VH-VL binders against q5vz03. Designs and how they scored, part 12

Target 1, 156 residues: q5vz03
Amino acid sequence: MVDILGERHLVTCKGATVEAEAALQNKVVALYFAAARCAPSRDFTPLLCDFYTALVAEARRPAPFEVVFVSADGSSQEMLDFMRELHGAWLALPFHDPYRHELRKRYNVTAIPKLVIVKQNGEVITNKGRKQIRERGLACFQDWVEAADIFQNFSV

## First folded at step 4 (VH-VL)

Design ub16 (framework fv_ustekinumab)
Fold by ESMFold2-Fast, scan of step 4:
Structure ub16 (fold): chain C 156 residues (1-156), chain A 125 residues (1-125), chain B 107 residues (1-107)
Amino acid sequence: as target 1 above (156 residues)
Amino acid sequence: EVQLVQSGAEVKKPGESLKISCKGSGYSFTDYWLGWVRQMPGKGLDWIGIIYPEDSDTRYSPSFQGQVTMSVDKSITTAYLQWNSLKASDTAMYYCARTEYYFGSEDWYDAFDIWGQGTLVTVSS
Amino acid sequence: DIQMTQSPSSLSASVGDRVTITCRASQGISNYLAWYQQKPEKAPKSLIYAASSLQSGVPSRFSGSGSGTDFTLTISSLQPEDFATYYCQQYDSYPYTFGQGTKLEIK
């Protein structure tokens, strides 16, 4: 994903700015398209939080996984409130970054919530991340890592 | 020709169930969100919600959440709006409409571009 | 919810007139505004999206303008087929909301 976002800055739910390259290097990246005012987004976000926490915070070794939230909210305040109230400790494109619209076009996002799993070069591993998490839970992550050519012996 | 064709008029009693349909043709049904709009007699337009046919993902207006159910059958390119128990206040014209995406815009939300002809639902004793 | 208010609620005009209908949002909606035309007992037809972009097949006498909270729909030279009710709609945030409608009637 570094090939696509490397020159950009991402933000945390606490408002801190981080460099995309440093944050995303050597990880499977999930692009999460969602909005607070979309009921299906509010329903899915807790499931993504549980998935993320199990891989990054609770695993014996933090998995090479990061979420980049691409907001479809109507304002910066709505986006930040959504992140603070329901999101996990992942990253987001700043609301005013025009690249959020270019990512929507690049990955042909016509519906939200949508979770697109990508390789370091931006190539899609799956555009059905939400469905896979709901149906298979943590088991789907090993398939993503193998497809991304990042890690041979990952265990969760 | 891109077209949405809705089912015919319905006359029902309070408490009865009802399912009306909207059939898409002339386009890729699973690539567009499909919305429902209510128009009470002599009144304006009220947005009910939208559904994504590919995976049946839904967004409802808060005033309609729990009152109606949107669903789709992809094999026959048809969307449905359903009531378990009709009320007299459900008397209205119901429209389905497709949303159009606008490339090059900051617009994450889609306006309606193609509308069905409407289904008149009358609920009376 | 974002409230959409149209002005006037009704308007009488003659063929050939320039007609302007306004729409006001209760909060900023950028350009996420559409205009629809509805003839009696018929489905709405889409006219304008993104405040100013004409839908395919809509005559050039229709135009839209505005951004933020104040929007206008203009018909530069009214034709007989233009007598209808016109609705604005915001699609900036859920739930989407419509204006109450402006009825354009023959003078």
Scores: ipSAE 0.014, ipTM 0.595, lowest interface PAE 7.2, mean pLDDT 86

Design ub17 (framework fv_ustekinumab)
Fold by ESMFold2-Fast, scan of step 4:
Structure ub17 (fold): chain C 156 residues (1-156), chain A 125 residues (1-125), chain B 107 residues (1-107)
Amino acid sequence: as target 1 above (156 residues)
Amino acid sequence: EVQLVQSGAEVKKPGESLKISCKGSGYSFTDYWLGWVRQMPGKGLDWIGIIYPEDSDTRYSPSFQGQVTMSVDKSITTAYLQWNSLKASDTAMYYCARTEYYYGSWESYDAFDIWGQGTLVTVSS
Amino acid sequence: DIQMTQSPSSLSASVGDRVTITCRASQGISNYLAWYQQKPEKAPKSLIYAASSLQSGVPSRFSGSGSGTDFTLTISSLQPEDFATYYCQQYDSYPYTFGQGTKLEIK
C-alpha cells in the first residue's frame, strides 16, 4: 500500500487494470517519470528493465519491488506503445488520470527521466534512483529495502 | 537574464591536466541537462556528452568516453569538463549548452537553447 | 551513429535572396532536428527545434520543414546579419550528431 496512490487503479502494458493498494503493498516502490519522445528516457528504460527483471523474475525469491510509470507522453497510445516496446512487466498510472500531474508536482519533477524511490507512506528514500542503478546496479536495492521499513522474506 | 558563462582561454602542454568551467545563472540549474560540444579549429561541431546537474548522471559520446570527465557543483551552479592528460588533438573551442527534457512537453525541447561563449583550449609543446 | 549531411557545403547569396539549406539523416529521426547559426568567433545560436519550431526571438524570415530523413532551413529574404555558418543536429538518439555545416557567404 502506498498512501500517495490511495484507491487508484494502475494499468499493465497489456491494458489490464489492477488496484494500486493490492499491487504495491509491502514493496519498495519506484515512481518512474519518462516519455517515449525523450532520448534519455529511451536510453535508460532498458537499463531499468534489466534491473527489474533481475530482482523480480530471475531471482530465486522475487524481491519486494514494483515500478509505477508516470507518463509524460503526448497520448495514451504512445504511452502504451512505449510500455510494450521497452518497459519491464511493471505498472503505470493511466494516461488520463490527472494524478499524473499531482505526482509530478509532489516530487518536483521538471526533467525526465527521473526515478524516485519511495516508502509506503510516500516519503522519498532517494530521488537519484536512475544514477544509483547506472553506477551501482543491484547493490543499490539493498539500501532501498533497509530504508523502506519493508519486512522481506517473512516466514509463518 | 538566462546565461552560461565559461572560464577563460587555456594554454597547456601535452600530459598536463585541465578543468574548465561553465556557470549557469538566471534559471533553475537542476531543471536542465547540460551538454558539452567541441569545435576543432576550422571544423564543425562535435557532441561530447550531457550531464544532469540534479544527480550528476552522465551520457558520453563513444568518441569521448574515457577521454574527459563531466561533473557539477550544484552549490555554485557550475559544470566542469576535465582532462587528466591533455593531447595536442584536444586543441579546440569547447562550448557548454543547456538542453531540456521537460515533463509534460510533447514537443521536445531537447535542442540546445542557451550556449556559453566558449573556452579556447590550446595544447602545444 | 546517425550521420547528418548538409547541402550545399557553401553558398553565395545577396541581400534579399531566398536561401534554402538542406539536411539529410542516414536514418529516420522523426522531427528531432535542430538548426543553429554560428557567426565567426561566436558561439552557436539556436534557431529552430523540433524541425519547424522557431526559437524565441528568432526573426520570422527563418523557417524549418521536414520529417523523417529530409529537412530544410529557409531564409525568405536574406539580411546582412544572416551571413554565417548553419548547422543541423539530430537529437533522436545518442550520440547526438551535427551536420558538417553550410557556410553562407556574400555574393
Scores: ipSAE 0.234, ipTM 0.744, lowest interface PAE 4.2, mean pLDDT 87

Design ub18 (framework fv_ustekinumab)
Fold by ESMFold2-Fast, scan of step 4:
Structure ub18 (fold): chain C 156 residues (1-156), chain A 125 residues (1-125), chain B 107 residues (1-107)
Amino acid sequence: as target 1 above (156 residues)
Amino acid sequence: EVQLVQSGAEVKKPGESLKISCKGSGYSFTDYWLGWVRQMPGKGLDWIGIIYPEDSDTRYSPSFQGQVTMSVDKSITTAYLQWNSLKASDTAMYYCARHEYIYDTSGYYDAFDIWGQGTLVTVSS
Amino acid sequence: DIQMTQSPSSLSASVGDRVTITCRASQGISNYLAWYQQKPEKAPKSLIYAASSLQSGVPSRFSGSGSGTDFTLTISSLQPEDFATYYCQQYDSYPYTFGQGTKLEIK
């Protein structure tokens, strides 16, 4: 994902700006396409939050995993409110960044929510991330790590 | 033309299995969620659940969880609703409907935009 | 679950009348509301989404309004083909829920 987003800036739910290359380097990246207005998105977001927290925040050693939210919300404020209310402590592409639309087209997102798991070069590991998390929980992350081209050893 | 075509009427006895179908045409089948709705004779609409054909992800209404199974066959752009053991209370009209999520200048909207013609299921002894 | 209540349950009106149907949600649903028309022995037809946006091909005499908990469907000049049952549906949260329906009978 560094190869695709490396020169861009990402934002947190508190509005802080982060350099994408530093935040995403050597990690499995999940591109999360969702919107507050979408009931399936509101249903899935808490499940993704639990998954993310278990891997990154509560683990003794944080897993090499990051989520980049690609908003389909109608406004910047709606996007930020959604992040504050239901999201985990992950990152988002800024609402006004036109690359938001390019990513949607690149990964053929027509329905939301959609969770696309990608390698550092933007190549898709799986476009069924939502289903895999729902059915297998944390166990699916090991499959993603094994498919990714990263240099860290990690087991779940 | 975008359309959903459902299988024909069924008459069954309690305890029998049944699988009804909904075939999509005129659009990219794997790009849209598909829902199922029940309407008992003389009653209103009850939401059964929704399935995403691309990955077969499902969400069921609590009232229907464990009572029916939703599935898809992408190669023939067809969705299915299946019962392992029918009961008399399953007698109803069953509709499939396409659920569209559009990202545009107004934000997005999601609603059932295209409906199948319905499959009447009658279960009696 | 979010309960949707429609009012009235039925009404009779004459061609050319302005008709208003109301839908109330048991909790706030913003504008995540759709309206459907169902004619006897037919599948439902989508009329309105996002509380006020008209579906493609739906006559301009139909309009929707409201936000939060109170919503209305208006037909500005009733036509004979508008005889039908009308349903509201919330899509704010799972499970999606429908109102009980309003039967519109032409006098």
Scores: ipSAE 0.241, ipTM 0.730, lowest interface PAE 4.0, mean pLDDT 87

Design ub19 (framework fv_ustekinumab)
Fold by ESMFold2-Fast, scan of step 4:
Structure ub19 (fold): chain C 156 residues (1-156), chain A 123 residues (1-123), chain B 107 residues (1-107)
Amino acid sequence: as target 1 above (156 residues)
Amino acid sequence: EVQLVQSGAEVKKPGESLKISCKGSGYSFTDYWLGWVRQMPGKGLDWIGIIYPEDSDTRYSPSFQGQVTMSVDKSITTAYLQWNSLKASDTAMYYCARVPEWYESGYDAFDIWGQGTLVTVSS
Amino acid sequence: DIQMTQSPSSLSASVGDRVTITCRASQGISNYLAWYQQKPEKAPKSLIYAASSLQSGVPSRFSGSGSGTDFTLTISSLQPEDFATYYCQQYDSYPYTFGQGTKLEIK
């Protein structure tokens, strides 16, 4: 995600700052557009959390997957409260980063929640992430990995 | 002008299939959630569910899950509500309604309504 | 499911009257409440969202208030075109639910 988010800093739900390049390299990246006050967002976020946890926290080997939350909330406090209450242990673009608005326009996001799965260069793998997770669960991740042109290290 | 135009009244027998339509115009159809609402004769409003036209993702009220199907055809900016086998208890007015764009409005209650489709199912 | 209860079920009033309709949610819904007006044989019309925000084009005599579980719709000076059935609706969580409606009739 160097091509899209390179040199930017992302935040965790606990307020820690991480460098986007290091956090996102060689991973399938999901851009998650949502807001706490949006009922469809509150409905979908727990599903995404279960999906994320199964892939990266509960798996015997963490899958190469990361979510970057792009908040549509009205305030920084509202965004942080949403992350603490319902989100998984993923990353977010800081509320005051003007790139939130540019990403929204780049991916033509109007209705939320929207989950856009992207390649390292920012090209869309699918903009139907919500539907795919709801209907196929973890099985959809294999399709995303194959399309993402990412590499994994082997230990024999 | 933003509008939702619904198909005409239907008279059916129990066990028959039916598909009614709601055509959006004057706005970007795929950028707005679309809901369906039932109103039985002389009764109040019942929320059926919503569909996101861009990807056809649906959320149904538990009372309507398995009873009806929501779908869309983006090429003609039209949403559908369909029954495989109608019951007399399906007799009602059916409304489609739009949920406004989040980034402009900041809420997800309905803003624009179709005129309604009356469905009568009699034995 | 969140149950929405309106009171009264019907109300008779005269032009010029101040009319109040209430809506109660079975659990807290913050301000995620809308009000709709429905005239006989017509589709509903959106009046208020977020408990107190007027939809574009709705006359200022309409106002909404409340948060949590108790909500009110007020018409400050009733006009002839205001005789209709009014519905509240919560959109805090799925499934969205409506109140049973309040029919406002001419005295």
Scores: ipSAE 0.599, ipTM 0.853, lowest interface PAE 1.8, mean pLDDT 90

Design ub2 (framework fv_ustekinumab)
Fold by ESMFold2-Fast, scan of step 4:
Structure ub2 (fold): chain C 156 residues (1-156), chain A 123 residues (1-123), chain B 107 residues (1-107)
Amino acid sequence: as target 1 above (156 residues)
Amino acid sequence: EVQLVQSGAEVKKPGESLKISCKGSGYSFTDYWLGWVRQMPGKGLDWIGIIYPEDSDTRYSPSFQGQVTMSVDKSITTAYLQWNSLKASDTAMYYCARHEDWYSSGYDAFDIWGQGTLVTVSS
Amino acid sequence: DIQMTQSPSSLSASVGDRVTITCRASQGISNYLAWYQQKPEKAPKSLIYAASSLQSGVPSRFSGSGSGTDFTLTISSLQPEDFATYYCQQYDSYPYTFGQGTKLEIK
């Protein structure tokens, strides 16, 4: 995803700004399209948070995984409140970054929530990430790593 | 025109299987969540669940989890509601309904409804 | 689950009357409330979304108001074709829930 987002800055739920290139390099990237007002989004977000926490925070060695939230909220405040209350400790495109709309079009996102798993060059591994997490849990991540040609090793 | 057309009335016996359909036309079928609603004779509306046609992801009301199965066939823009073993208590009108486009409306209430399929289960 | 309660369960009115139907949620749902009209032997028809936004093609005599837990549907001047059952529905959280319905009958 560094090839696509390398020159952009991402934000955390605390308002900190990070360089996309440094944050996403050599990781499986999930583009998460959702909004606080959308009930299916509020239903799925805790499940994604549990998935993310198990891979990144609870493993003895963190897995090479990052989520980039692409907000469909109506305002910057709604987006930030959504991140603080329900999201994991992942990253987001700033609300006012026009690239939010370009990513939506590029990945043909029409309904939310949508979780698109991508390679470093932006090529889609799967556009059914939400369904895969719900039905297979952590087992789906190994398939994503293999498809992404990630060379970082991780283990508990 | 945008419309949802449902299959015709069914008369079945307890223990039989059944699959009813809801065909979308006049819109991009995979761009909208689709819901199912039950209405028992003389009663109000009960939400069954929703399905996202693009990937067949489903969410069921707890009251219907394990009682019915929702599915889609994208090639013919059709959604299905299926029972493996019908009960007399399944006697009801069943509606499918499309949710609004989130990115244009900012909401996801139902906007278009099918005409309903009457299912009668009796011995 | 969020329980939706409508009041009254039925009411009788005359053509030309102003009619108000109330819907109460058991917890706050912001403005994630829709109203539907159902005539005998017909599918529900979407009237209002986001508590107060009219669906395309719905006559302007219909209006919705409210936020949080208390909502109203108003018909400013009742017409013969308006006699039907009206349902509110919350779409704030899963599972979605409907009110029990309000039957509007000719007085």
Scores: ipSAE 0.413, ipTM 0.792, lowest interface PAE 2.8, mean pLDDT 89

Design ub20 (framework fv_ustekinumab)
Fold by ESMFold2-Fast, scan of step 4:
Parts: structure tokens; sequence; C-alpha cells
Structure ub20 (fold): chain C 156 residues (1-156), chain A 123 residues (1-123), chain B 107 residues (1-107)
């Protein structure tokens, strides 16, 4: 996803900005399209949070995984409140970044919530990430890693 | 013109199967969740569930889970509600309704409703 | 499941009256509440979303207020076409639930 977002800035739930290139390099990236007022989004977000936390926050060695939230909220404040209340410690495109709409079009996102798993070059691994997490839990991540040109074993 | 057009009234006997339809027109069918609502004669509205037409993902009310099946046929922009074995208690008006697209419009529960399909189940 | 309770079940009013209908959720739903109008033998029509936002084309005499558990629909000056049954609906969590309805009758 670095090839697509690398020159942009992402934000945390606390409003801090980070360079996309540094944050996304050599990771499986999930593009998460959701909004606070969408009841399906509120239902799925805790499942994604548990999934993310198990891979990144609770593991002794964090997995090469990052979520980039692409908000469909009605305002910047509503987006930030949603992130504070229900999201994991992941990243988001700034609310006013017009690239939110370009990503929606590029990945054919029609309804939300939608989780699109992508490679470093922006190619889709799966556009059914939400369904895969719901049905298989953590077991689906290994399939994503193998497809993403990301190596978990670098031993010579 | 954005509209949802539902199939005509049905009169059935208990134990029979039934499939009613809701055809969307004037909008991108796969861009919106579609819901179903039951209204028993003289009673209020009762939410059945919603379906996402692009991938057929469904969420049912617990009181309807296993009693009805929601499905879609994207090629003809049509959603369906189906019973394998009707009961007299299924007698009701059934509405389909569109949930607003979250990227291009205001946040709503349902914004466009079908005209309803009356289902009568009697012996 | 979140229970939605409307009051009153019915009320009678005259053209020009201010009318209020209330809706109470069994738990906090923030502002994830919609109001619908249903005329006899017709499908429901969407009036208000997010507790207070009017749907396009809905007259300004309709307004919604509230947050958390207590919500109100107000019609500031009743018109003949407003006599109908009104329903609230929460969309905070699954399953979505409706109030039982309030029938607004001509006095």
Amino acid sequence: as target 1 above (156 residues)
Amino acid sequence: EVQLVQSGAEVKKPGESLKISCKGSGYSFTDYWLGWVRQMPGKGLDWIGIIYPEDSDTRYSPSFQGQVTMSVDKSITTAYLQWNSLKASDTAMYYCARHTDWFDSSYDAFDIWGQGTLVTVSS
Amino acid sequence: DIQMTQSPSSLSASVGDRVTITCRASQGISNYLAWYQQKPEKAPKSLIYAASSLQSGVPSRFSGSGSGTDFTLTISSLQPEDFATYYCQQYDSYPYTFGQGTKLEIK
C-alpha cells in the first residue's frame, strides 16, 4: 500500500500525524471503510479491534499488519469520536483528504463496512476481509501474509 | 427516479413455500444495504434483517433467523424474501427498504421504501 | 435487544396544534434514531434521521430532538396531511427495533 499512500500523511485517534511510507512499509495493509452511524460498522469494528490487538498489540513480536481507516463519517469530529470509542490503535486517512474518495473508487467500495486487504503495490489480496475475519478469525491472516510478498522468516 | 418495486399480493396455505421480490431501479443496486420489515395486520413495524447485495452478506433479527431467507440476484437488481414452509402467523404486509450509501449521502436507517407485498396464509 | 417505547399510543389534535410524540430506548443509543410517518394503506415515509436531521423534502414544521434514551418528535403547527401513524426506530445496534407507533387522529 506504500506504493499508493507513501507520500501521504495518516492520523492516529489522538490526532497525531505519521508518514504513510514509514508506517506501512513491509506490512500487510487492510483498508477499512466504515462510519460511526452505520450499525453494521459498529457491529464489526469490535471484531476488527480484537483481531488487530491479537496480531499487533498483544503478541510478543508484532505481526506485519496495519489498518488504514477510510472514514465515511459526516464530519471530522464524528470520525475521531468513532476511532476513540471503538477502534484499535491503527491509522486513518485525514477526514479532509480527498484521496478517501479515490480509494473508494479504486477498490469499488459500494457499501460499508468493507475491509480490503492489499499488497504494498495496492493490488487486492481479498475484498472480503470482513467476512473472512468473522468466519475464520486469526486463521485468515497467514493466507494474507503469504499473498502479500511479506516474509515472516528471514533466517539465512 | 429511485424506487423499489415489490411483487404482487400472495394467498397461500400453511406448509406452502413462497418467494417474494423487491426490484431496485434508478440507483446502483450494489451500493446500498437492503432491509425487510414485517407489519402484521393492525400492528406496528417489525425488522426482519438486511442484506448487502454485492456479496449477499446478511444480518437477521433473532426472531426471524431460520424462519425466512434473504437473497439477491444482482443481474436483475432484485432482492428476495423466501419461506420454505408458511404458517398462518406469517400473514402480514412485507416491505423492503433501502439503507443510505454512507459515502455520498446523509446517514439514515432507511430512506426509500417499497410499496409492500401483502401475504395471506390461511387454510 | 433494545426496546423502544412510544408514548402516547394515540392522540387527538386539531389543525394548527403543536404536537409532541416521545420515544424511549431501554439503553443508550446516542443519536442513532429515525422517525417514520405511515398513512393508511401506504408504505412508511422517512422523516428524520440521526435524531434531529430532516430528510430532504420534509416540511420544516417537523423536528426531532433528544440523545441517549429520550427522544421527541414535534410538529409545530399540524396540517391536515399530518394525520398518520408515527414510528421511531433505533439503528445503534442489531437487531434494529421500532417503537409500537403513535396514531395521530383528527379531533
Scores: ipSAE 0.205, ipTM 0.707, lowest interface PAE 3.9, mean pLDDT 87

Design ub21 (framework fv_ustekinumab)
Fold by ESMFold2-Fast, scan of step 4:
Structure ub21 (fold): chain C 156 residues (1-156), chain A 123 residues (1-123), chain B 107 residues (1-107)
Amino acid sequence: as target 1 above (156 residues)
Amino acid sequence: EVQLVQSGAEVKKPGESLKISCKGSGYSFTDYWLGWVRQMPGKGLDWIGIIYPEDSDTRYSPSFQGQVTMSVDKSITTAYLQWNSLKASDTAMYYCARHADFYESTYDAFDIWGQGTLVTVSS
Amino acid sequence: DIQMTQSPSSLSASVGDRVTITCRASQGISNYLAWYQQKPEKAPKSLIYAASSLQSGVPSRFSGSGSGTDFTLTISSLQPEDFATYYCQQYDSYPYTFGQGTKLEIK
């Protein structure tokens, strides 16, 4: 559960709807602000996908990590195409949810791509997630977990 | 009002170091990516790379990776392009330009350009 | 790297003429294409982004079209201040690449 998203529905790249609270509880949450039209976003998204896959899909036990994509695309179709083509198997706030704009303002996102790592209550662990992944790879995740007060019985 | 002001022309010898600047004013400096472009005398435009001032994340063209360093000083809203050891082939006009990858804009190209810094490297 | 080829490399025209400049990408870049104008001894000026969207303050005689690999910049009625070099640039992927430029000269 993330306090800021607990009452909302998220979508998968397949178009399925998921309750945010159930999907995000006891996990480090990355808010990913990006758009298909943005070349830096297209450049970073595969790197985030590799990072996510290593933690969640390929690990012996899945790490407590989830990405919530907050689209800056110009249309719902552009957003869904972007998710299908370059994203990992993570979640997104629906394109028509006005909360996309509130999250952008809350986290002071003016340039994209931006990866904001948050605690369950929405407090920022780091707003430099993109840089940290690029420079340190998987090693940065341990710092995020320690800051997030997450119950840990998992290994990567 | 919104502008990028670059440092003045430089005349250097091969092997010398150099750092040129690009100062942003009239806008929130950390909200935009900033790019650098080289134009050799009588030639076209070559993209060097971009830097995000908020966290200093950089992306370089492969042709310039290891040749130059991009950096920023947020406290004075200034970006820098630096060479540790200049070559004669570095002789060119260097432009900085603001890159508009953000929510309030649908454009992801350069919108505001600095006036350019001419760098001449000769013995 | 995506290669951008402009044609012609130069052309001569008269005030009032309709001028067309072409830009071709070596692979598909959707509409991630910008056009810039550069006058002698001046910095480039942004004209068009997203292949066809006019930058604020740019005269309506300028227009862009195209998608995928073939793009066109058109000046519907050439004015004296339009004599300059024009560059296309793709921003689909890194590294960003520019065309070699088209020099528009007085006939």
Scores: ipSAE 0.382, ipTM 0.789, lowest interface PAE 3.3, mean pLDDT 88

Design ub22 (framework fv_ustekinumab)
Fold by ESMFold2-Fast, scan of step 4:
Structure ub22 (fold): chain C 156 residues (1-156), chain A 125 residues (1-125), chain B 107 residues (1-107)
Amino acid sequence: as target 1 above (156 residues)
Amino acid sequence: EVQLVQSGAEVKKPGESLKISCKGSGYSFTDYWLGWVRQMPGKGLDWIGIIYPGDSYTRYSPSFQGQVTMSVDKSITTAYLQWNSLKASDTAMYYCARTEYYYGSESYYDAFDIWGQGTLVTVSS
Amino acid sequence: DIQMTQSPSSLSASVGDRVTITCRASQGISNYLAWYQQKPEKAPKSLIYAASSLQSGVPSRFSGSGSGTDFTLTISSLQPEDFATYYCQQYDSYPYTFGQGTKLEIK
């Protein structure tokens, strides 16, 4: 995400700050646009959490996948509460980073929740990540990895 | 009723300090951003900047950066616009206005929706 | 900064007329454009957001259209209460900028 987020800082659900480039390098990145007050966001977030946990947190070999939450919440506290209540152990753009607004426009987000899967250069792999997860579960990740052109070890 | 109520008209001399207010009521104050807009006599609208009441994060128009200070006191749901030293060129009507940076289920909004009635500031010797 | 230019700067019209006001952005702003109405000695009132969406309570005779750089506000059948100054505003990029205004006068 060097071309998109490279010099920015991201935050964890515990309030820690990390450098975006270091955190996102050589991974498939999902930009997650959602808000705590949006009922469809509340319905989808647990599904994304299960998906993320299976790939990254519980897998013996963690998959090269990271979620960056781009909040549409009305306050920093509401955003952090949403992350603590329903989100997985992924990252977020800080609430007061004005780049939240620019990302929404860049990816034509007109309704939430929306999950946009992107390459390291910010190019879209799919803008229907939510639908793919609902319909295919973990199987959709293989297609994203193949499209992402990131370094990975091959196996049978 | 959702409304923004601004303080009354002010008549000041150059060099004096001034702080005008904008009080929100009928809604959750920290769920919206507040913008300030200047209108000089007989002229159009100029965007001053925007403040987030939850933590006082501000973004100013470059032409107003360093000229005014935006602040909030969320305990009384009030936003402020302040000058340390007024100039005659500050003579204008000042509006506060509310904006929502949320996505609706089908759309994205970022325009002003509710406006205060305005505070007339006159600066003359 | 993005410059917003309205046309015309003023116009005279009669009740019942169809009125069109144009707004042009100096660069592409997608649909991030609002329209405001301001009556003499009053605060602005929000009419349209996202180029074409009516604010709650705004009469259906008002409509907005356009995308990118060229935008139009239309009043299909002018009413006495519509005589006012109209402003467009882009909210695509900071600083947010307004057009110079179009004064709609009776007669």
Scores: ipSAE 0.014, ipTM 0.526, lowest interface PAE 7.5, mean pLDDT 86

Design ub23 (framework fv_ustekinumab)
Fold by ESMFold2-Fast, scan of step 4:
Structure ub23 (fold): chain C 156 residues (1-156), chain A 123 residues (1-123), chain B 107 residues (1-107)
Amino acid sequence: as target 1 above (156 residues)
Amino acid sequence: EVQLVQSGAEVKKPGESLKISCKGSGYSFTDYWLGWVRQMPGKGLDWIGIIDPSDSYTRYSPSFQGQVTMSVDKSITTAYLQWNSLKASDTAMYYCARHEDWYSSGYDAFDIWGQGTLVTVSS
Amino acid sequence: DIQMTQSPSSLSASVGDRVTITCRASQGISNYLAWYQQKPEKAPKSLIYAASSLQSGVPSRFSGSGSGTDFTLTISSLQPEDFATYYCQQYDSYPYTFGQGTKLEIK
């Protein structure tokens, strides 16, 4: 992921900018394609929020996991409102960054929401992340971290 | 030509199992959500649920949760709606329908409908 | 669940008439509303999406308007092939819900 996002800036729901390389280094990255006005997106986002919060916000030692939201919203304000209202404390590509469209094409995203779990080099770990989260919850994360060849101690 | 072709009419007895199909052609099957809609004789349309063929992620209407199962076989571009045990109240026309491409239209309303499968359940 | 109510339930009209069908949502759905036309013994046909956008191949005599809770479908000059049942549908939130339908009959 660092290999394909490393020199870009990401944003928080409060509009702060962070360096992608520092934020994503040595983590399993989930690319989340969604939009506020898409009913399936609003339905799935709370599940992803619970999953993320349990792994990184509530754990004594945060798991090596980060979500990068790649907005399909119609405006920057819609994107930020969506992040504020339903998202976890994760990161996003800025609305006006044209790389938003390049990532969509690279991972062949047409239907949303889509959750693409990737290794540090951008290779796909799984394209069934949504189903795994819904049916197995936190138990699916161990499979992802092993596939990414990342070994870390964490408690959830 | 983009089309959805559904299986033929079924006549069943209460308690029997049934699996009806909806085959997509003329488009990339795994790139579009697919929904199911029920229409009871002489009545309006009821949304059953939606499935993403790319990962088999499903979302059901609360009134249909646990009563039917949606599934797909992407190798033959076919979606299924299945009952383990039919009831007389399942008598209806069942439609499958494809959602629009979000990135092209900005919306996900149904754009292409199958012709329907009539299911009759009677003793 | 969002309730969709259509008015009227049935309407009689003559060829050449201007026909208006109304759909009301029990809560705000922005412009996430579609209209479908269904002829006897046929599958529904997509007519309008996003409250006002015509589907490809739909005649220009059909138009949709509205936003929030109140929506209308208008046929500016009714043709013989337009006699059918019309349904509105919200797709703003789950579960998706349809109106009860408006049957447009020959006067």
Scores: ipSAE 0.479, ipTM 0.810, lowest interface PAE 2.5, mean pLDDT 89

